# VHH binders against F-box protein At1g48060: the designs that were tried, part 6

Target 1, 365 residues: F-box protein At1g48060, of Arabidopsis thaliana (Mouse-ear cress) (q9lnf6)
Amino acid sequence: MKPQEEEEKNENMARKRSKSSSSLSIPLDIATDIFLRLPAKSVVRFSCVAKHWSSITTAPYFTNSFETRPNLLFFFKEADRFFVVTVPKPNRRPNESVSHTSSQILDSYQTPYPKHSCFTIKTESVHGLICFQRGTKPIVWNPTMRKFKPLRKPDKSWESLTVFLGYDPLERTHKVVAMPCDKASDECRILTLGSADQESWRTVKTNYKHHPSRGNRKNNYGPCRCINGVLYYLAEIDRHRLIGKFAFLGHSNVKNSLPMWVLEGEKKGEWSTYNFLPLSHYDRRLEFHFKLIGITNDGELIYVPNTVFKTFEVIYIDPIRKTFSLVKYEGVADKGFRQRNGLGEDKPLRGIQYSPNHVETLLSL

## First folded at step 23 (VHH)

Design R2 (from V1 with S30D D105E S106P)
Fold by ESMFold2, fold request of step 27:
Structure R2 (fold): chain B 365 residues (1-365), chain A 122 residues (1-122)
Amino acid sequence: as target 1 above (365 residues)
Amino acid sequence: QVQLVESGGGLVQAGGSLRLSCAASGFTFDDHAMAWFRRAPGKEREFVAAISWSGSYTWYTDSVKGRFTISRDHAKNTVSLQMNSLRPEDTAVYYCAADEWGQDEPKYYDYWGQGTRVTVSA
């Protein structure tokens, strides 16, 4: 929270002494418990209003205890604004294999962004953070706190790199990992977020010279996953794939099969590929209008519309339980949303990016 | 050499107005958001206002909204802060800053001016 200078003047200090005294009379454990039950946007607003509340909401106990349900985040740019929308994953309904429902969005906001920025090269959302690349400069984004933090280049001599984002559950810290991707290397760079004295990269050696696979045009990142502090990713050694035989998710519109990756073991050579039914199995007309963008932590496939014009609908499919859910989200893309945000009503929204499995985090970048 | 040079500070009576200006050189002005921060004696720098690289969007801290107006001139590479209805609480050194993002914390800004002092007397 940023204190206001008006609150520091002596003549105003006398009037505000009673406000500060009344705030300090509330037991901290009661205030903490109340804040833990609020939506993240409310906690952020309260933290901006009073320093006492900011000290509660930034304390390690609070940040470690504050969790929200995973949601779908989507974002796009228009002119010099960056629009962000959060929609809830619908609750699973027992005994309902097909569902058509409506839901409200959870949050939306706008923020400016740098001229000529491209947000198509990004990591997955990992404990509430997303990392982008601008060339060889990584940029960390906290959508909850609405902050971007550009990081120092991992190495000024690297011409090309791939950035990964991970989370160490023992340290309770995020790690940003950078690897050269235009040449084989046995070096990578790791940076730990949230360390006041470590805004620098450390060098880590790998056992093999390799380079990670960069995502193709349809899938801006290669498949990767952080599991219990271990980053798994596709790589190549002398044109041989080291990990994973799975196709990238960016081919979701193909008929009769759905390429995806599934992590089955922790050792090289113990991977398998699963084929799931195409969208046309559930509703033939939908396969030409929707694309697969990812999978929830619960194993549901997420399909989004190819074009978002006046409505926004998302399809969730559980391929194991064989359930189908179509959710129409109210409060986005419609006339009201466009008018409130100064968007045109005569064309589709452009350049939409999605991040499933987004949780809210109060981490200060 | 990047330079941000503030001007327009001074002493003014409460209820009066001042216009701060910041001349920028040594970087691509049209690609950066511009911001004003202020530092009261004994305090940390705090965000006042920012304007996007295009000039189309502005942000203000709550205590100055409706009283202060930030603007930019791409032809002259300047950013201005029109400060109306000044209060004694606005007394501070005002700093011009530049960053690609226009965020509201000082640690995110790459380029800073030397500051110009504004004193608002009762």
Scores: ipSAE 0.060, ipTM 0.532, lowest interface PAE 6.2, mean pLDDT 72
Fold by ESMFold2, last read:
Structure R2 (fold): chain B 365 residues (1-365), chain A 122 residues (1-122)
Amino acid sequence: as target 1 above (365 residues)
Amino acid sequence: QVQLVESGGGLVQAGGSLRLSCAASGFTFDDHAMAWFRRAPGKEREFVAAISWSGSYTWYTDSVKGRFTISRDHAKNTVSLQMNSLRPEDTAVYYCAADEWGQDEPKYYDYWGQGTRVTVSA
């Protein structure tokens, strides 16, 4: 019976592996639902445990579904390191005009920072990606996956350009758009990410020769917003400042031109100017300590401190409902954070950049 | 012309040590992160270690952490990998690589050496 015992041991071991695999392996739909409820860093950790879990989290249907949780991204450089912090947007509190709350950060990490790169020349976060420029070379960044992808220069002859990032919701692809910014031009370059042609720029014409505007470091304003497949950006035609408009909605096969919409000033119709109360309306002291950096997708104005020393506070204002919310974020700028990251304790953090409306995405660059 | 030239590979017993060196020329060494990758027989290249352009920040794959040390010498334009407590699983061709970002995937690196073979006997 000894040979039978060895065969039974091997069969029992195989059964144990099968039971362990089956007891750790659950139906795809249930596993997918579980992973979609987890933070991105937890999904990444579980993807490293087994190939089955990795196949779920890298599938297109999962990555497209996962990116729906918008947050505020906070990043800065120190020496040759690049620090990235993700903080949650506070939940709306109904029937409350003023609130002061505290919240924890969601994630933080550091990564190498290339010499001479400047992260202040950047796009907004568009479906989880941000694009930087190093001179005329665009660099795409996925903050969730912690990856950078340098792209070819859009045109060798352009000495100065502005890069925009858009998203076509019908094709579910990102588009990188480059325009010359020191000369009026009706030509731009467009590159589609995630295709076999990721390194190929195509030339398209706009309806108007124009100068796109560049963002500035002081106010952390980006030059554009992408909303539902339409890129909006500031531009100049014949010394007049205007809002340019590109629509990406299913027009990937346009070879020679894209429509550009021009609003030369406030007119009755599609475009209006909306005025909102200054920050000093809510507290006069705040006007000199905070700056406007952008607007959330649900219409809240975001103010961040000019200087981040021991604490990090962010102000959210709904200009329509006239509500004010101040959130103190724990786990950043304090003594523990500085010690953990090898940062100086007696000086403010410098060169801080922000990206509101950042969703976490598992998209591979 | 850009060149990365590795040296220091060879045969060593398990538990032993080796020091790999990579001499760099033809590009601005001080502006680049430097990395070591390895390719075991029958496998793809995998990340081993990297060091930032200033030398102030280093990072390692988990399997070599605590055993391998990457360093750079700005005066000699060299990168070194001190490999201690070597295991048979460390047997591979080791490649020196350079890029501005120092990321952990081979596709991001423009400059590569020809490799130096390390064999760890049991």
Scores: ipSAE 0.033, ipTM 0.527, lowest interface PAE 7.7, mean pLDDT 74
Fold by OpenDDE, fold request of step 27:
Parts: sequence; C-alpha cells; structure tokens
Structure R2 (fold): chain B 365 residues (1-365), chain A 122 residues (1-122)
Amino acid sequence: as target 1 above (365 residues)
Amino acid sequence: QVQLVESGGGLVQAGGSLRLSCAASGFTFDDHAMAWFRRAPGKEREFVAAISWSGSYTWYTDSVKGRFTISRDHAKNTVSLQMNSLRPEDTAVYYCAADEWGQDEPKYYDYWGQGTRVTVSA
C-alpha cells in the first residue's frame, strides 16, 4: 500500500475523530430534568465535565428546583481534618412498635480544618446551608459542595454578635442575619447570599431594642429556626426572657417529660406545647447513653450517642405513635472507617455536631 | 507584607520531572494551608494540590494524582510540588497560594504568588 494511502487513512482517521464529536446536544429542558433526578454528588461530577452542564447546574432556576430528602448530617474535627458524614433516616415502619435495623451511610468525606478554629454550628441546616461563627465573623458552609464562605464582620464596632441563617422563600435567597448580643439593640445586619452585593451588609432596624441570645454549646449556641421565611430566635427584652415563639425542644431537666413547642397554623403564628415521654420510657438502659438532638420533619425525635466509639447508632422515636427505631449505621466509627481515615481505634470520636433534616443544595458560595 | 515567591519552573520533555518551590513570608505560615494552582493558556486558573497547615493532609486534582506530590517545610516556610511523569497538558503557569481552609477554588484565596511557568514539550 503506497505511502499516499496511509496519509489519506491518517487524515481520514483524524477527520473521523473530529467529526464524531456530534455533541448530541441534549435539549436544556431534558438535561435539566435528568440532572434534577440525579444524586447531588453525580450532578457535581457532571458539572466538572462540561461547561454547558455547569451552566445548567449553577443556574438559579436549577439550584432552586434541586430538592433532596432530608437526612442526618454530622461532622467532627480531628487535628487538621474536618469529617462530614451523612446518614439516611430510615423509612417509617408503622406496623412495628420497636425495630432494630442497620443502614449504610450515604456519604462521608473529609476536608481540611483550619488551625486554631472552632467550627461550632450556629444554625440549623437551612435549605442545605449551615452557618458557623468564628469570633465576630460568620462562616457559611455548603456541605454538599464542600465549600466554606467566610463573611466580613457585620459591623466594625460590634464586639459581640450572634448570627442566624434564614431563607427567603419569595426571593429564594439565603440571608445571614447578625445582631449584637452584648447590649440591647434594635440594629440588625442582613447579608443576602448570591447577590451581586454579597459582600455588603444592609442595616435593618427592629421594632424593639432587645438582647439576642448568643447561646452556648449546651443549647446549640442560640436556638434559632427559620420557618417559612421567618426567623425565630431567643432574645431578652427588659430582662424578661421573651422566649420568642421558638419551637424549643427544651432540654428541660424535667426527667419526666420533654416539652416541645410546635408552630400550629403557619399563617396565624400559633404555638402549641406538647409533652412527650422521655427516652427512659422506651428503654431505661439507653437514657444515659443517648441525647436528644432534634426532631425530623415528619415528627420523630432523634437521639444520638453521648460518646461514639466503634459503632454509631441513632434512635428515632415517634412520640405520637410511640414507636422506637434503633438504627445502626455501618461505615462510620467502625474499624474500617478508622483505618481508611487514619483514626485511632481506641479513641472516641469527639465533638460531633449534628444537623437534622439536612437537605442538599448545589448553591455555589 | 505577604509574599509568595515561586521557583523551579522551566522547559521539560514529556515524561520528565520538575520540582516547584514556593517561599512564603509576611504571614503565619504554620497556620495556613498551602496550595498550588495552575493556569493553562486560554483556560481558567485551576486547583492542582494543597497541603494542610500541619502537613499531614494532602489533596490533589484527579488529573495529577499519583504523579504530583505536595510537601511543606515548616522550618523554611516553603511549599514544594514534585511533578513527575509530566504531560503536555500540564503546561501552565503555576501559582502558589495560601489560605486558612485550603479550598480548591481560587476565589477563596487571598494570598498569591506571581507564578512560575512550566512548559512540557511533546
């Protein structure tokens, strides 16, 4: 075969390699629908493959439409690493009063942890974002995207402040709210995430001077909740603890009942108080080993271990139906997990923080 | 003043090796994660590798895993990138950066070097 035929074959192979990128352009709507049905991890991977896919997955219409099931997120630090674990809530078994099951974790990863930092959760997960506070600076975290956004100090003059994270359902934006907590003030600073002016704090005045509670580690550093765009938080006015209408699962030292405040009728702002049975009612042996960390969206109380060694178990209790579910999660805290991550076998996992009802978001910070 | 000074760039043949170094000053080196980024012609700056403040934790972009190794010397306030089995696609200006978190996007870094050029010939 003459040298000319090899050159034509090589040119035809080069031309065939160039022609076959018929980029089957999936229509935007179809691509969107496909991505909305994928796990967040998969969507993130795809977004890294092509710019056009990234443009879809980062668009506000997509990020606002992306919805996942609520899961339990927890995290802890070890030296220079930040460990994040997501575990699924088990399906309800309405026909079983007591159940013991095992489940795999959904996801686990580690990220670098800054030196001399204490990332204590300040807010619940709000539409997939969590807010921390480092000194006088808020830090917004997207666990799904594994990104941290440190924010500027809300006010240069503020020495002590508290931070909350909310979501505006009308604007479909996250808002960080900061208030001084060392003095009574009617000043509030609000930063809207995703806005062109993301770096600017706007000033809003409240109707009353008040002392927002900063909280402490024992009370989750200021119990706050965002419900339908309304931020509920603890504050003091004239030394009267106005328990803002917060659904507090009060750790009341009341050994015999768990008071829970439930917002009834979103429009009327009516709150009802319910007393639920303590964990000891279901199993006295577990009372000293587990602590209440929250409630699922579907009304189950979540109990986690006080100390995590070789196993990680979570208790879900429906206080209305009086159902008890113990779930052992495989793939965390066990020998395999510790070996893979270079963690000691005989050391408890310390400083675990929990975020119930965590949903994933693809929002870029 | 914060300074990051890269060195070690140059021309290398495919399959060859280079060692980049970055000297850091003007900030608390031991409190910061150190990272390498690169910018190829016509492309955006991308994450290559990072090392935690302690040096015990390292992470890499997928394309360089197994070929590149990041390390740091606390006594000298330096971070290094050993690049083995270099490919033409590794051709870029390589930048040293410092951040407390060591994240994989340029927008999170406040401290940058001027960069050192690496050219890998076919």
Scores: ipSAE 0.679, ipTM 0.861, lowest interface PAE 0.9, mean pLDDT 85

Design R5 (from V1 with S30D S54T S56T)
Fold by ESMFold2, fold request of step 27:
Structure R5 (fold): chain B 365 residues (1-365), chain A 122 residues (1-122)
Amino acid sequence: as target 1 above (365 residues)
Amino acid sequence: QVQLVESGGGLVQAGGSLRLSCAASGFTFDDHAMAWFRRAPGKEREFVAAISWTGTYTWYTDSVKGRFTISRDHAKNTVSLQMNSLRPEDTAVYYCAADEWGQDDSKYYDYWGQGTRVTVSA
């Protein structure tokens, strides 16, 4: 290469660099606001197109501000593949007590599923993440980013454990909490996702020896909710059932300890009970074909079909307003979905798991 | 002791072919997904291809789709990468890796080979 060609090449590259910078007519803060209003799949696609947009969508400010409406996750495995479908929650119609509608799925994908990864316990979706459990090894899943992160065992000597997933709104971090479930203990392990010392478990002492209640063996976790940085879960102390409370306010100047609150035992009356109409009240035929799997953040009961063969319908019931909504979701379980995914057309989908209240998150595991 | 031993690298002309092989020992091969990553001079390690523990599901980075084929042999505990229509930008050290999940991010792989060098001349 002659020196003049090298100088001309350098001038061309300088021109390209300058022209590229000046040809981006949208300020970064405005572009950020635009991206915050898009669905997660669109944000990921735009990030792949240009490095400039990837810098915006991966910044902590953007990922911490990204919001979506809660959705229902539907997932199952077949051999070495893991299938995931996201369906939207229907809009509530305040002046309609009964509705039958159709809706399209939001997203579907498949990903590899390892041998011997039959999860027996999973958490609810908390701020866009779900935690599975393979034996005594927790596995964190980001369905939006389609990533799984196996964590180190909380304690190599534990024969069994239950995991919970929480979110600390002050630190804006997820916490994985592990407790032994085959014996009472006053110790648990906590791991903060995204910390500098990734996968480092710390020991936290509780006020009482307890163990969490067993979860629903079929397809649900034990009763737990993370509300405003506090994890609530059922536990037992000396054969009394209680609701445990665990706060995640991690920037306090106190060691990682949380008083165990005694609820529904000696302090009866702190919780209210409500009687809800059964599914058979709305349609007797449906009670043998649908099962209750959970409740939305807005208080709606969610019923899913016992089997998913050629159609997928979900029932949403607001037990206070006494509204009933049946939604048929298109683009799942049908012939097109099965052909597109290499699934058999003449058998029901097996081993289906559900996770309500899922919001999208761009968090990198 | 876990070992992954790559072989089959070398110098090849653009448009040519190479077949890389990785012999695995010291772990249950049939329980793991297998992957190939590569490191070009001056660049970070990047995902190339992966194959599920059954061998029936494969996936590739976009730049090698249609040119590279990953396969595995459960009887010999080997994974192979057939590289066709090689280009100068494929020049790299190629690494064999194993993980239960087979994800496309190198930080999730615990078992790595020493690598085999592939040089594609124009």
Scores: ipSAE 0.012, ipTM 0.429, lowest interface PAE 8.6, mean pLDDT 71
Fold by ESMFold2, fold request of step 27:
Structure R5 (fold): chain B 365 residues (1-365), chain A 122 residues (1-122)
Amino acid sequence: as target 1 above (365 residues)
Amino acid sequence: QVQLVESGGGLVQAGGSLRLSCAASGFTFDDHAMAWFRRAPGKEREFVAAISWTGTYTWYTDSVKGRFTISRDHAKNTVSLQMNSLRPEDTAVYYCAADEWGQDDSKYYDYWGQGTRVTVSA
């Protein structure tokens, strides 16, 4: 993919087509507004239909303005196939304390899965992208556009590292950050994803020698979260767990990247703990069949089934408002889904991974 | 050393057929997706087709869907491209490539052949 070259070409073609449009065509600004309200897969489908419409949906102003609500991404491997399902976070009425609803999935697809690959070491979804690593080679994934982009190794001499994904809201670019993880270091590598033909790693220094904590692979969490241009991650110094920060805001990434980080522990007064009611408080039967996988951007706890056999239900709990919502998602795990995907009906889906807070993005990798 | 050797190119009239083959050696063939790319005169390489490491899943660029079929033979370490209903626009040098993922962008492929020329006359 060549995003910069395609963006320049598409901008020129959009301008040219707009000038050539007949009186029967929809005005450009109206068509743009219509397309901005559609789901990502509808936008992709329509961009294949007509030259005028593809120039609208590929232009920088469109791709930068495109918005979707955060969703839950659900994916797993079967043989050489990788299955991806997107389910919506339902919009609930705020005055209901308990809800049991059904919802349709938004999208599903399958794609090849490389031999000896493992997706259990991955970042959170950050502005529609997920990064995972195969050894020391980072791989960026756009689940919406169904594309993977392997990156060059951050350092040829590093044999163990952890990769993080962040987003700079002022530059509107993603950053990939690599840190050594088997010994303390005050060096890390940063790569900016962009439309240029070349992307390279640069070295930045941190305030302290440290190494990141990976988190628990069994829970399949990313060890970090990027909030408004600041990467927060777990770090270890002398076996103590701390919180590190790395800011991306508004800096040149060639000469003037100045990382800022603060090590904070739970007992240092900048952080507090909250005790949430366990799942068994809401329904004791569910405690043995569901597990906590994460939290939505709205602060809701997400519980998924331990196994997914013929049905797929997800529990959302708002621990502050004390609401409970169970959603049964139609169109996944059932007979129809298994038949059209060549999956057997006599065993549960295995190795399921989840990525909450996923937004759709049209970014070309 | 890694080697990908294409064969089967040639001159054919529009509407005709050709079968390209690519013999692979020097790497673990069964661990890699295989692909065909093509380059017309004065243009960049473009993706044509790919096949997963098991051979079960295939991808095609839109302009060749329904006309071209990619396949692989694990016993012979070969990948083939059956090209039917050929058009003058299919005239190009066709390259065999290998990578773990089999994506539709040439920059992700580690191993490349030297290419075989296909010419489709009007």
Scores: ipSAE 0.011, ipTM 0.376, lowest interface PAE 8.9, mean pLDDT 73
Fold by OpenDDE, fold request of step 27:
Structure R5 (fold): chain B 365 residues (1-365), chain A 122 residues (1-122)
Amino acid sequence: as target 1 above (365 residues)
Amino acid sequence: QVQLVESGGGLVQAGGSLRLSCAASGFTFDDHAMAWFRRAPGKEREFVAAISWTGTYTWYTDSVKGRFTISRDHAKNTVSLQMNSLRPEDTAVYYCAADEWGQDDSKYYDYWGQGTRVTVSA
């Protein structure tokens, strides 16, 4: 054996003897603290690299502690690709009535899109998860983890159903709620995500028979909102009364006013109706080019383009403060974006679905 | 007893290919990221490639990107390094290593093989 081979062997043997399990080198608490301070993307990457990291990041104590700022997530299909983009919500500028700013995107990725698949968004982002519905089956999506989880049909006998996603702050669990929407029913099915029995639907009866609204593809915000563990949705109880505690950004085709239902903070369940100024009040030119998709947690109306071609701009309006903010997001739909993603320059991006108030979660589905 | 046994090293001409293999035993293979390191004569051990515990994530040192491919077989508890377009500068003893944390720094790897010699002739 040449002297060099012996030296290498000796060094390797010496290294084998000394290393106690690397797991002992970083206390769990320290590791946890470090991860909590990292971007979600980084945490996910670490989790993919090593099981020990994954064990930390998937633990309930960690997932419950991991908090991110709410952002705007949107996604669209191009051919067989599913594009997901996250853009930051701009900081409020209380002293400026009108602002025009530029911002970079936070994250962008693409995943394969199954052929002949159509995802209809059913809910806003609820603690980092988004719920879709395909036919009679719910699909839960974690954009951060880039995982889709198809769920079983809630009831074999149901021909038409609606699905909502909620979060129980007491149990710290996501719950999928399903109800028939083709008939008045007092039946509800609830599936709790993250439980050992994630495949089982629990039956809950409501106190009244009602027809929940299924929503349509045009409703990017979905027919339901979860606020402090309570699901608010539109439903028909009697032939004549749509009683839905929904802060429904009703597209009232009323050219001159935007009716909004606002949940009043002091008493849970009390709603007030407000008439806000339409987009045309701020800029008439924008009225025909932008559509309302939702409201930020901070109370700003979110307007997005009807068609996205060369640029991607979002309008945030505080209807109370009467502030207008147009944010141009760089890195979306522009030449650079298209080149990086092999997209044509002459085609508008269509079929974009939006999920406001998106926070990142590391929850494993 | 923990064992990592490398094989597949040898003499190859520049532009040639080799496939290294490492057989792992004595630890939970599926829970560990696996990596290849190399030590050239007169140089320090350097990171070459690693593969995640699931096998879905791989990363490489810049000098081997596009030429080397790391893979693992969970059923056989093996990790492989396909080396294509070999260069004289790739001449080294190649070491298989296992790490539960998936780090790039050799200092943190728990288990090491004895190495297999790769010689690339000009």
Scores: ipSAE 0.042, ipTM 0.558, lowest interface PAE 1.5, mean pLDDT 82

